# Ledger of designs, part 16: VHH binders against Twinfilin (twfA)

Target 1, 335 residues: Twinfilin (twfA), of Dictyostelium discoideum (Social amoeba) (q869t1)
Amino acid sequence: MSHSSGIPASQELISAFGSANTGDVRLIKVVIKNDELVVDQKLNVQSDFETDLELAHSVLQKDSPCYILYKKDDKSIELTGYNWIFMFFVPDNAKVREKMTYAATRGNLKRELGASHFVDEIYSSNMNDFSKKGYQQHKLHQESEAPLTMEEQQRNDEKEQGLFVGGGGSGMHVHGISFPVDSDASTAVSNFINKKFNYIELSVNVDDEKIIFSSSSNIDIEAISSKISSTEPSFHFFRYSHQHEGENLDSIIYIYSCPDGSNGTKSAPVRKRMLFSSSKANVEQLVTSHNVKIDLKLEINSPSEISEESIINELHPPKVEEKKAFSKPSRPGRK
Below, E stands for the ipSAE of ESMFold2; O stands for the ipSAE of OpenDDE; V2 stands for 0.75 times the mean of E and O plus 0.25 times the DockQ between their complexes.

## First folded at step 4 (VHH)

Design s50 (from k6 with R98V T99D Y100R V102T S107D Y109W; framework vhh_3k1k_2)
Fold by ESMFold2-Fast, scan of step 4:
Structure s50 (fold): chain B 335 residues (1-335), chain A 123 residues (1-123)
Amino acid sequence: as target 1 above (335 residues)
Amino acid sequence: QVQLVESGGALVQPGGSLRLSCAASGFTFSSYSMRWYRQAPGKEREWVAGISSSGGYTSYEDSVKGRFTISRDDARNTVYLQMNSLKPEDTAVYYCAVDRYTSTYGDRWFDYWGQGTQVTVSS
């Protein structure tokens, strides 16, 4: 479940999309600036829609999320104007805050422009998916799939994720190849669950393809950033004991850190990043299989992205004050 | 449980041939398109080849067209990549993929991928 950002589309963007829908514009690149969805670039039709996909690739920034509204050559039968493709590029090496904000804002953008204009969607972290060749792969997928209703698609996704039933009778979804867990790592998880330590760090041995133990300790929240490597991917579980609104809370925080060279950090080797990413669900299950709920999951690229303030803001978001409704003055009673 | 297991990677000399296999389980294999990707160290994942659910449509990256052939055996839940006239530039870890699931943006890259199989083309 994603949190809605509440970020609106600018009037300029709404106007630009309306004009593009019946005009000569092929694509509109949309970004978030000053808490508003704005037009970053507009490019005109140059060739057919598949060939012009190289224009979509050309406007991508490797480290920055964006939306691309991409116009097809065919017109809508039921709506005024053309059919569109909604593109969402969210690179793995973008800042966590940016990735979260763009993911939460995606639905708002589609709603404000009219979701029915978008007959197709391309969502990817890989720039190559926003190209003519990427579209050919997308088309191959569409030609292979049987048409599904929204309900059938959701059920199919759930079924294909696989289902492992265990523990308290709760269903679990598992993906890909699972790595075995080293005995020291299993012991560390047990020690964390039994409250012997409020912090543990786990890693992956890339040669043996095993989840391994790195460290365990009792720390204060101020120390968490210093425990995370700036150069190597890692997994962290932290039990944050604190007070909020008069209640004593014991919040379980799961952190996956993957340095990717953004924001001044050094990137880990590609194979190592892939092995860690493929293991993050399995590592999560080491704790959740004990009927322990994870209260906050964080994916970061740098230790600098985590602080007491950022954790408190994620666990306990500030309440937005509602503007008072305009109250009409009380009219004197009638006789 | 969705699983993809690649095999067949090896060290070969330029001009050599290899056949990669990907064994799939945990889903109705015959209903979905299958794809091969590759990734060299320090480079982005690159699409190599794709095959439709019926096998009637295949597509290839320009650099491998005419040298690589994708095929499938639905009775064995396996997709294959026959690689001929191998070049040093083909050196990479090769991954099998099926792209039909709803996933979070950060997980899309690795969802339903196998561990890969290493192909090295060198004298």
Scores: ipSAE 0.000, ipTM 0.182, lowest interface PAE 15.7, mean pLDDT 75

Design s51 (from k6 with R98A T99D Y100K V102S T104S Y105G G106W S107Y R108T Y109D; framework vhh_3k1k_2)
Fold by ESMFold2-Fast, scan of step 4:
Structure s51 (fold): chain B 335 residues (1-335), chain A 123 residues (1-123)
Amino acid sequence: as target 1 above (335 residues)
Amino acid sequence: QVQLVESGGALVQPGGSLRLSCAASGFTFSSYSMRWYRQAPGKEREWVAGISSSGGYTSYEDSVKGRFTISRDDARNTVYLQMNSLKPEDTAVYYCAADKYSSSGWYTDFDYWGQGTQVTVSS
């Protein structure tokens, strides 16, 4: 069989994992050697699952990446044998190519062993995360929001300008909720699509868990900020009719606002903000299901983030407004 | 100035093909692994494909295997995604990312991201 990374699991590894899945082995350390995934070490069960995590720590080498297949004490509901944790250690001091090779091979290893055996995954550059204490911190993170560093969040926010601009609470890996839509809200969407109104505001009734209508009107772009609450989360659709480079354009703007109280104003309760955030996709689909394209999607936490200038700059950035990748890539006067 | 510029996104019919390009500037392209991600409306950004700095290793998300091919041209500082047998569920904004240490979606420390290119698969 051909694999995307080209590095297969050895037959010894596949056999060792199969035997370990019903036997006495607690962990299998896996390394890449001679372009093959091989068993480096096997350690037997010594105590309970959490206490034996110190064995995982003990097999790590400070400067070398590895995988650890770690067996739990509970058995699979769906499959024969035990539940496992897939551990991936990538130390900062490892060679760049080695780190890349291990990362590219991770998916193939899981696939060849059977991805469904692995009910949990731990990935870290820090040896201490592969310990009883590290596992306890991992469990706390699983009961919380997805862990993103501040720099990762900032980089993602800066680069999402083609889909969503801004970073107000969209970093959680939660699937969208499909709420029922109130008849007034459906009518407002239809009126927006049919150009009866160039602006509509939708909300969520948290008690009834349905998308509801707030307002509809025809507004100028200068009025948009004044329509957005500084204290309550809300959804807004605006059709911006304008001229750009000699062409008449009708740009559809979708705004999700979720004030967080950071500017000294009070914010909505956490549950309300979470319900709005999770329904964001469902609200978007009310417009896109009519085969209507949304030209700009904005996520904000304050009305002050929205202005005529900010909208025009996002719709028509100076460097990409032509939509031509190789248009004037060389600077005049550069060698 | 570091820049990643995606292009090639279009409206295509189911079963169609499309080739995306990502032109990189402002960093040592040949020293970075390159990845493609996509984000459908209301979904989190998901990894699609990756290629190592040497080009010797490629990796793909299960739903695109056999249909998508990632490649790179270091002389032109460009990474490509050839998409065949397109399905409506492939509709998303596609993003290019440069990652010094990983071509796989498992590690999320990225040095640079592009602004994206829209792919729509519909009749």
Scores: ipSAE 0.000, ipTM 0.112, lowest interface PAE 17.8, mean pLDDT 76

Design s52 (from k6 with R98T T99G Y100K V102Y T104S Y105G G106W R108E Y109P F110Y; framework vhh_3k1k_2)
Fold by ESMFold2-Fast, scan of step 4:
Structure s52 (fold): chain B 335 residues (1-335), chain A 123 residues (1-123)
Amino acid sequence: as target 1 above (335 residues)
Amino acid sequence: QVQLVESGGALVQPGGSLRLSCAASGFTFSSYSMRWYRQAPGKEREWVAGISSSGGYTSYEDSVKGRFTISRDDARNTVYLQMNSLKPEDTAVYYCATGKYYSSGWSEPYDYWGQGTQVTVSS
């Protein structure tokens, strides 16, 4: 019933640990990269193991989880080589997905390297705990508590994995879209809804995984194509005020543009294109949550697919024509 | 734009076999881990299997381990799920998804999903 990532240790990591266990390496920093546990850094013995704990502190990145395999000065009774400390740094401000993945992988890493090599374990969100002073506090705390058996430690690991991974509930939920929205982007949406601007452009910050603001203005429909990048994915909302069959209409148009390089133009990295595409519904909801109806949704690969003619044809299809029996909604460039 | 299209779903007898395919387009397929999920009537969507970007590592949900095999053909941009010894409880809509991690049932905001293919195991 417990969740395990199943992410394996790389052959280089296994080999590096084996060599470090009888050699001069003090510390191995391990990270998850491309679904594999890999060596990020190795640092050699410089002094005694307590003094060298400052090396553990030095390899931490404030916002990124990692494991540190830290070699002691005493040798294993049962196994070849030294006793080790297993360190897991999980900062509070790390991305939820990374915290979950590292928590789920911790047990597997220990098992693949040989759990018996690790005579002590330090889990913390505080960088200062990965230091000589932090270790001394850890020892004082251990002396005040009854020792945990291997089975009790594994049960605690499974409980922690369940908390971070979300096991034991209703199972895994498919999350389409739930990016946080930057305040400038929220302001732009409000300004669009309140008719201060008839056009806004939103983007995604790939590092922060946030919906962000790009631009806002009042434009004519002829200018819409020029606002759309030919190389970068983007989101656009436009209020098209026009007359049709004697009625004055204000049509809300939502455009998602994702240049894919298929027409010979450069495209953004695949990860960036994926982040934008997965955000389509979340960006749409920023407008529809204000009880505003979107009259036309367009997905395009090139600014050239957008014109006054193509928009009018989609909003107000031409005189009844004989088309394929099982019709899909038409969009610019698909007709 | 990323697109995933599942195929191969059918009605099969208990104990039968079936192979599902998922054709991918719009991204560098060989750089991504691929996963299969399923959703039975009245139940939440659950992770079934995953394969790493290199194809060297695979992972399975316990109830399908030993019966299902995930594989990929990067030359064809396709991921497969070979299903053997099918049981009535395997009846579900099967979905193909991209992912950062092959061994995780966690969906990330940037994960892409196909439309699904129906598998029915009944006598």
Scores: ipSAE 0.000, ipTM 0.097, lowest interface PAE 21.4, mean pLDDT 76

Design s53 (from k6 with R98V T99D Y100E V102K S103T T104S Y105G G106W S107Y R108G Y109P F110Y; framework vhh_3k1k_2; at its last look DockQ between E and O 0.17; V2 from the best seeds 0.00; counts 0 for: pae E 15.2 > 2, unsure alone 63.0 < 65, grease 26 > 24.2, SAP .67 > .668, placed apart)
Fold by OpenDDE, look of step 5:
Structure s53 (fold): chain B 335 residues (1-335), chain A 123 residues (1-123)
Amino acid sequence: as target 1 above (335 residues)
Amino acid sequence: QVQLVESGGALVQPGGSLRLSCAASGFTFSSYSMRWYRQAPGKEREWVAGISSSGGYTSYEDSVKGRFTISRDDARNTVYLQMNSLKPEDTAVYYCAVDEYKTSGWYGPYDYWGQGTQVTVSS
């Protein structure tokens, strides 16, 4: 059961969305309340698809994030119902914690409602982007063949490279949403980069909304499992110095651990898990910003998931011996 | 460094025509969508028109639709705005803009623009 790290949709929201596909609803504003995604507001069709985009603007609150499910005028060819636009508004003045929660929940909302219903997405911190003009600008962006800026490319590369082996959670790097880093955490990262320590553990102070230092040490690979909590989420960086095929290697391993109640662990509160999950990319950037490559990224739920053998297998996957298809000996030609 | 230089602004009579030009440099022009904005006195800057990198897609503000035409010449790194049937309400400083930031489905107001060119429509 892929433990969706996101806030679940209420039954009311699911029902509302279903009904909207056959009714006169143009948009549904969705917010997070009491650890659920709920319907905040619904508006009916007033005009054509483009003109009604102004309705999206009208339901936004200046200081509060929200989702808007916006119904288009065209129907889906593959699915029953209309095509929809997924809108995500995140104002700059919103609390970091709130922004992170919404960012982490975005994927879950789409999944629960049916991702295929959404044929387009709009993300912005500017209210004006949720308008007819905003949509037109969005289309211009989509039609642009311009290469990503170096920064964007790096982010994409990081996204592509950031495939945490084992955790299905597409770490959505929400632009501009990062916790500040405590001085001790920064120092720990520096010490790690400078090889003062080959292991560091970082965490998130939920109350202060900061990345904080937990511990640093010099350890062997066998000790990694003992450093992982069975009750609290955490981040780990480990420099694995080893020999492979006669070559001395220093491999950087990034581990995100989040207990979920399985394998004898205690699950952290959903909100805490979401905050940590949303911080994965930011924490990774602390090390990669020093031009250090991460060779292996792991997402685990329990200390039992990490062993020397498992790490080695991921770093150096065994060469699948291409079973040389034994060429069937050519049947001697019947002369 | 991205540079955009607008030109062609003038004083014209109502019903007249004007062609604005924007010379671009500092980026691969042919790969980027281009836009025109305008700002009238005492008003906020507003989007007027846009053209995709390929030129295959164009969009217009409702008030200028049918009167204005955006086009591009990639060989000259230039975007144009042909303005016909000009009205006094079209009086503004016109700006050329290019996107800096784009992702699939996610965007923000990350435009570069030039110093602008003054268009005045007055009888």
Scores: ipSAE 0.246, ipTM 0.692, lowest interface PAE 1.9, mean pLDDT 85
Fold by ESMFold2-Fast, scan of step 4:
Structure s53 (fold): chain B 335 residues (1-335), chain A 123 residues (1-123)
Amino acid sequence: as target 1 above (335 residues)
Amino acid sequence: QVQLVESGGALVQPGGSLRLSCAASGFTFSSYSMRWYRQAPGKEREWVAGISSSGGYTSYEDSVKGRFTISRDDARNTVYLQMNSLKPEDTAVYYCAVDEYKTSGWYGPYDYWGQGTQVTVSS
């Protein structure tokens, strides 16, 4: 990720961090300038580390991504010096290219400075998260052991979440990133929820950084594979009306497609794939925010992975009781 | 099914004390952080206090820090809010909340809220 960006830390930054690690500096603001990670600002310790988080807030620029290396008050048990928090601010209105470049460079910055110094990480698009209150909420959330729920809830959650498999590489994990939604896309989601259409396709406009509408129609399950691009990433919602075990079901299927060229097909540029991957949760929430449950989430690399058989197998897995190499009972003469 | 039931709200005089309880069911209580929020008439709902899943970390809104204490009893699936030195501005409906457990919202969104319990601080 960082090696693909090729952006190194400046010698000044490496030296400044080393000095700060045992000295009086509370934070170092790091930015990318002239294809290099450089020190933008340094601020000294004024109070305890939670109170001093207002210093982190004070160095943010509302439209510009940056990293903040934030020093805690406790010392490392394994390394010389203090424990640090790695902060990555990515405002919603920052340019896509800047967001992608900073995201791609994040891992390299941590490695060049020594990843073990960073005992916590805060990623957000909201300036308020880089505050004492923001930090307190972060700590509360961080200690939660989701998805440990009661067995009944866990079964339902695993059915809805467990089949959302990570295709399309390692992705970028940045909390608080969201894209605005075009009115046409919002209308399409509403039409899908209200059953005007049983299929919609959404996309991301990389220039405008918006979730946009691509198409809507009423289709049969046999047509779904043909709707998915073999070269471009895309998002699809399909309402599969069918009968299973005597019941009439309307199963909502969410498909994220990210062709990676593994079958010899041309793939989208890495930056575009990262942008779509980071939008999966935002697109999902366009439907789930209306109290509509998604019955199946699929992440695919090729339209050929989607068929009626594959969808039925995912929605209604064959009931195979694995028995320890014992005789299989025959069904009693039923047609 | 996740269920949260708050209790303990009452009318008290300024300087008084109350203990609110939130009985939780339908999920593995010990694995989740728990939070208290409040909403006064004509105001937005505000966060009051939180406690981590382990109970090792607690956090408070500045206006209640030192006066309120959040605690949990995992054997009883209950979270508590002990409120001391109550002020008229503490008058609100108090809500118990747990994080959305199907997806992580950064600090929310919260998919499960209790019905609330009314606290009124007046002479």
Scores: ipSAE 0.009, ipTM 0.393, lowest interface PAE 10.0, mean pLDDT 77
Fold by ESMFold2, look of step 5:
Structure s53 (fold): chain B 335 residues (1-335), chain A 123 residues (1-123)
Amino acid sequence: as target 1 above (335 residues)
Amino acid sequence: QVQLVESGGALVQPGGSLRLSCAASGFTFSSYSMRWYRQAPGKEREWVAGISSSGGYTSYEDSVKGRFTISRDDARNTVYLQMNSLKPEDTAVYYCAVDEYKTSGWYGPYDYWGQGTQVTVSS
């Protein structure tokens, strides 16, 4: 279920962006720290807009997601100040929880700063896309016909969601086993449970409100990301055979993918997203009703969020004391 | 099923020229931008040139700008890379790629690749 996170922009960030819009700042690197969007780094204008794109590359850390608010050289037609590019870097080897948090927070960040400031967007897991060459590639893509911008996709999603709600106020919620399941989907679930396949994909026919079969196969964990659509919501079950601390394990992983336009994906219409989101529990029950325990449930917005490293880190989190770094925050006096 | 087949790679002396071709099938060629990448031994694959679906916008990696020209023939579902003034550092396997509906510079799982064609520039 996609929704805005509870992570607000810090006052420092809001003030820094407002000041940068009329000043000499080229970029602001934004990270999430202690449940707040904060300024991590600011760099000043050094040269023209395209040459300075190397500054965006220079502030990336290969293991850590971030946002970059990047100022262009041309002034806004609609607003005081300059036009901006919104950049979202989500490296493949970032922790899945971190990737999910940044993905869920992206829309809120743009809204709090004022979405009309951002005339362009770059989303990637590749550091080289945040450079002069990466920008040239991005512009080449934009000169192609037909793709929706993030603004257009969000407006289309809002129209469809509003029309659907206005039409009856009823949810596309489905409970129990009475929800229709195509015979091919039932067969695929049985084959997965009986270990004929270690991977299945299921979907929902939106017109018939029926769970349907998409694919099944025996794959390695590296192939999962290539099986996940970047344009359609989908459900996946995978049996991951691996070793951890000398033990051989078979972990069952349930993935719900709902592309939201981040990281090169295209957001599905709101009606479709709501139907798939409401079907999550019913699809899960198809497997769990056979006394099968699901060891990991992942909700993702992009295929790039799945890798062997990310899955291992979720199944077997590293034992470090990073959680204790904020265990004793100073409390202001009662004055 | 998307299929891209590169051809035209050869051994060439420095200063020479080659034209690479990429035949495409399995998608509506005229609706998509096309790109060329290259990969030298021991290096990551890197972008070389791109052309929009209309053919009206082209862009090039700085080291090849002015020497390489990308073009497309929609009637033949083919993209070309004309390479002039070749240098030893142009030695690589050259791949063509197609990108689907993107609003960003991401080239992830929606880039389809050919098998590649070897270009070698040496004396």
Scores: ipSAE 0.000, ipTM 0.275, lowest interface PAE 15.2, mean pLDDT 75
ESMFold2 (binder alone), look of step 5: mean pLDDT 79; pTM 0.799

Design s54 (framework vhh_3k1k_2)
Fold by ESMFold2-Fast, scan of step 4:
Structure s54 (fold): chain B 335 residues (1-335), chain A 121 residues (1-121)
Amino acid sequence: as target 1 above (335 residues)
Amino acid sequence: QVQLVESGGALVQPGGSLRLSCAASGFTFSSYSMRWYRQAPGKEREWVAGISSSGGYTSYEDSVKGRFTISRDDARNTVYLQMNSLKPEDTAVYYCAADYSSGWYTEFDYWGQGTQVTVSS
């Protein structure tokens, strides 16, 4: 992680870590308070390294992110003092701003204390992962997969979260932020479900952390690309009424657009893109909570990726049989 | 296209000084924190120094504290590493990296091609 947040470690924290590194302290719980990294709690060694992991669990608060600097029993070969584990607890229900601030500050904290002291890292939203059993699961996972840094793992999780695969099938990994929904947005969803409008656009107010209404109308499929911003992330629901193989179908299409600048277009700031990407599941739930099925979920980087042909190909893929399998549909937003 | 171009690497005698530069283009430089890393033959890439997007905060690896100074010039989209009292163990390829200053995500970390520093008599 980067040194990007600029939030410094307090002198007390630096001194406490230095003393703990050669002393009898097992863990230091670190929180951000008044734009500074401070010591929240210190607990001494009680037993062996794995058994004492229950102390890490005991200092967690279910709704609040924190860092835990956890001391191992083995000493560093090249550095003075012990080997440490860097732990980052980030509960799903914490405020988005807090989760973002702690993630951005993680790299800075590790560097200020000396990154080489930390031989392992544990990142989780589940309190149970900060335990002896959780650590054993973590080690098993590390041994079964290629070694990745916490920063690389975070990037991979975010890439997977940014992908939609629809056609009414199982979605990609769900990582939701529980944002409140404006009454206008709720009304728009109801109007969409009740078929007053066949198209609605929703957005996120970044400052208020709310899902908000942008527009609603009745459109033909040819008009859909013109409704999508080329510079701002956005959410779209469209009811595509069409005939396929003698059946009249009303297919519900959910589109997440996140311009990334790859087509020479300016991209939105990383924080805004992240908030929109993290809100995809909550926005999807606004429709699915009414017992309505979404037939196709699309992620796109440009309005130009959306066409009648691309939508038909995703909703009704060509037969997989030898003769027809030689041509595959092009999927918008495929990474 | 995002580019980071390091320069200033050279052969220098122990106790000497070098200033490395990293010229950035293709992104809003002032919004990114900047970092220097180095990699010696047969070793992993090691973090050396960092500077916040505002320039108000700097940090260093313990072995270079007091000897190296990181700074930035946002008007020229350039980050610098002033290296004093160089030691043979400072011999490495030095890399510049950029990360979004407010970002939760580091997907937009950009790396340069590196510049070779050799400290030998």
Scores: ipSAE 0.000, ipTM 0.105, lowest interface PAE 17.0, mean pLDDT 75

Design s55 (from k6 with R98T T99D Y100K V102T R108G Y109W F110Y; framework vhh_3k1k_2)
Fold by ESMFold2-Fast, scan of step 4:
Structure s55 (fold): chain B 335 residues (1-335), chain A 123 residues (1-123)
Amino acid sequence: as target 1 above (335 residues)
Amino acid sequence: QVQLVESGGALVQPGGSLRLSCAASGFTFSSYSMRWYRQAPGKEREWVAGISSSGGYTSYEDSVKGRFTISRDDARNTVYLQMNSLKPEDTAVYYCATDKYTSTYGSGWYDYWGQGTQVTVSS
């Protein structure tokens, strides 16, 4: 998660944005100061939103990154208040560390203010892109740009979601997606925890956005690879009973499989892979919420990555070589 | 932590060839789609080429299709733009960028990180 930061928005910024969303403010310039996102400048509406874009240009400093929250003249159809443009200026000659910090903080700022308020985004190193003419060119480029495939679009969305840390009860982090769980899936989890079955498979219904049940059984470890689809994403819990160094162990293994088609097989539809990737933490929680510890978590792209040998090597890594000690004579014990 | 450093720009005669390189650091390069953009003096920035994170899909602006080839070397964290049959109209500063958005999942511009590399095509 190299591109996520924990830098929070100040209460002043949150309040200023809320007031601006229904008021007379056109633009809020946001900077990072003392590890906090703060209001640098606010400018009021002077004319229509395209003409007022020259205000965005006017608040930029040649060598300093900043965010600009820019209010449009049209109102949101889903939310109270106006539609906004999220602007991120990152000049090429800014300090490398500063550029990295602003890039990593961008997503957190949008999330804390409500990403749905921002119907357009401009990210540029060129001050001229933050002007009426620059905005017109931005729109022209978007209209003339060749679209990425739906697979590439989905992959980008999955990766963007992966850049945010899940919420652990802290307001500093993005909360994970919480899906409803079908009754059959809840029953399967209970049966797994109560040791009725040593294996269960769960899935996601794409249309209902709901965690559903696929299968349950008692299997030997040799059968695990055959249970995993080569084309569809899936979730698996397996209780591996085995002996290691004279001890009898019951290890709980959680497998998330997302075939990517790289081995010549077909991959699942783009939206389906996105929903599975987004729900893997919620599926894990179905077991851990019952005070059951998961001993091994695996993310795989092919059933061939799972074998008894690979599982044993992950659970019980091979012994590392130790530095040879010099021999010293022992003194005989006597009074 | 994201750094993109473009290189390979030069003065070349019409019909000539150049290979541009973009060295990436500070992020998981193999996980991102990469793009090339260009901007001529006094003109708007335009998209040139794109390559998926897997390298299995490439896309090009119509004016460069058949002449330019985008490729990547994930072992070296580098994306390349091979430019053949260069025309005076190709004269521009070339930038590489990583993308976060597509036309399907919201409106947004792609991140640019670097000084660019100057390509001049002149007789």
Scores: ipSAE 0.000, ipTM 0.133, lowest interface PAE 16.2, mean pLDDT 75

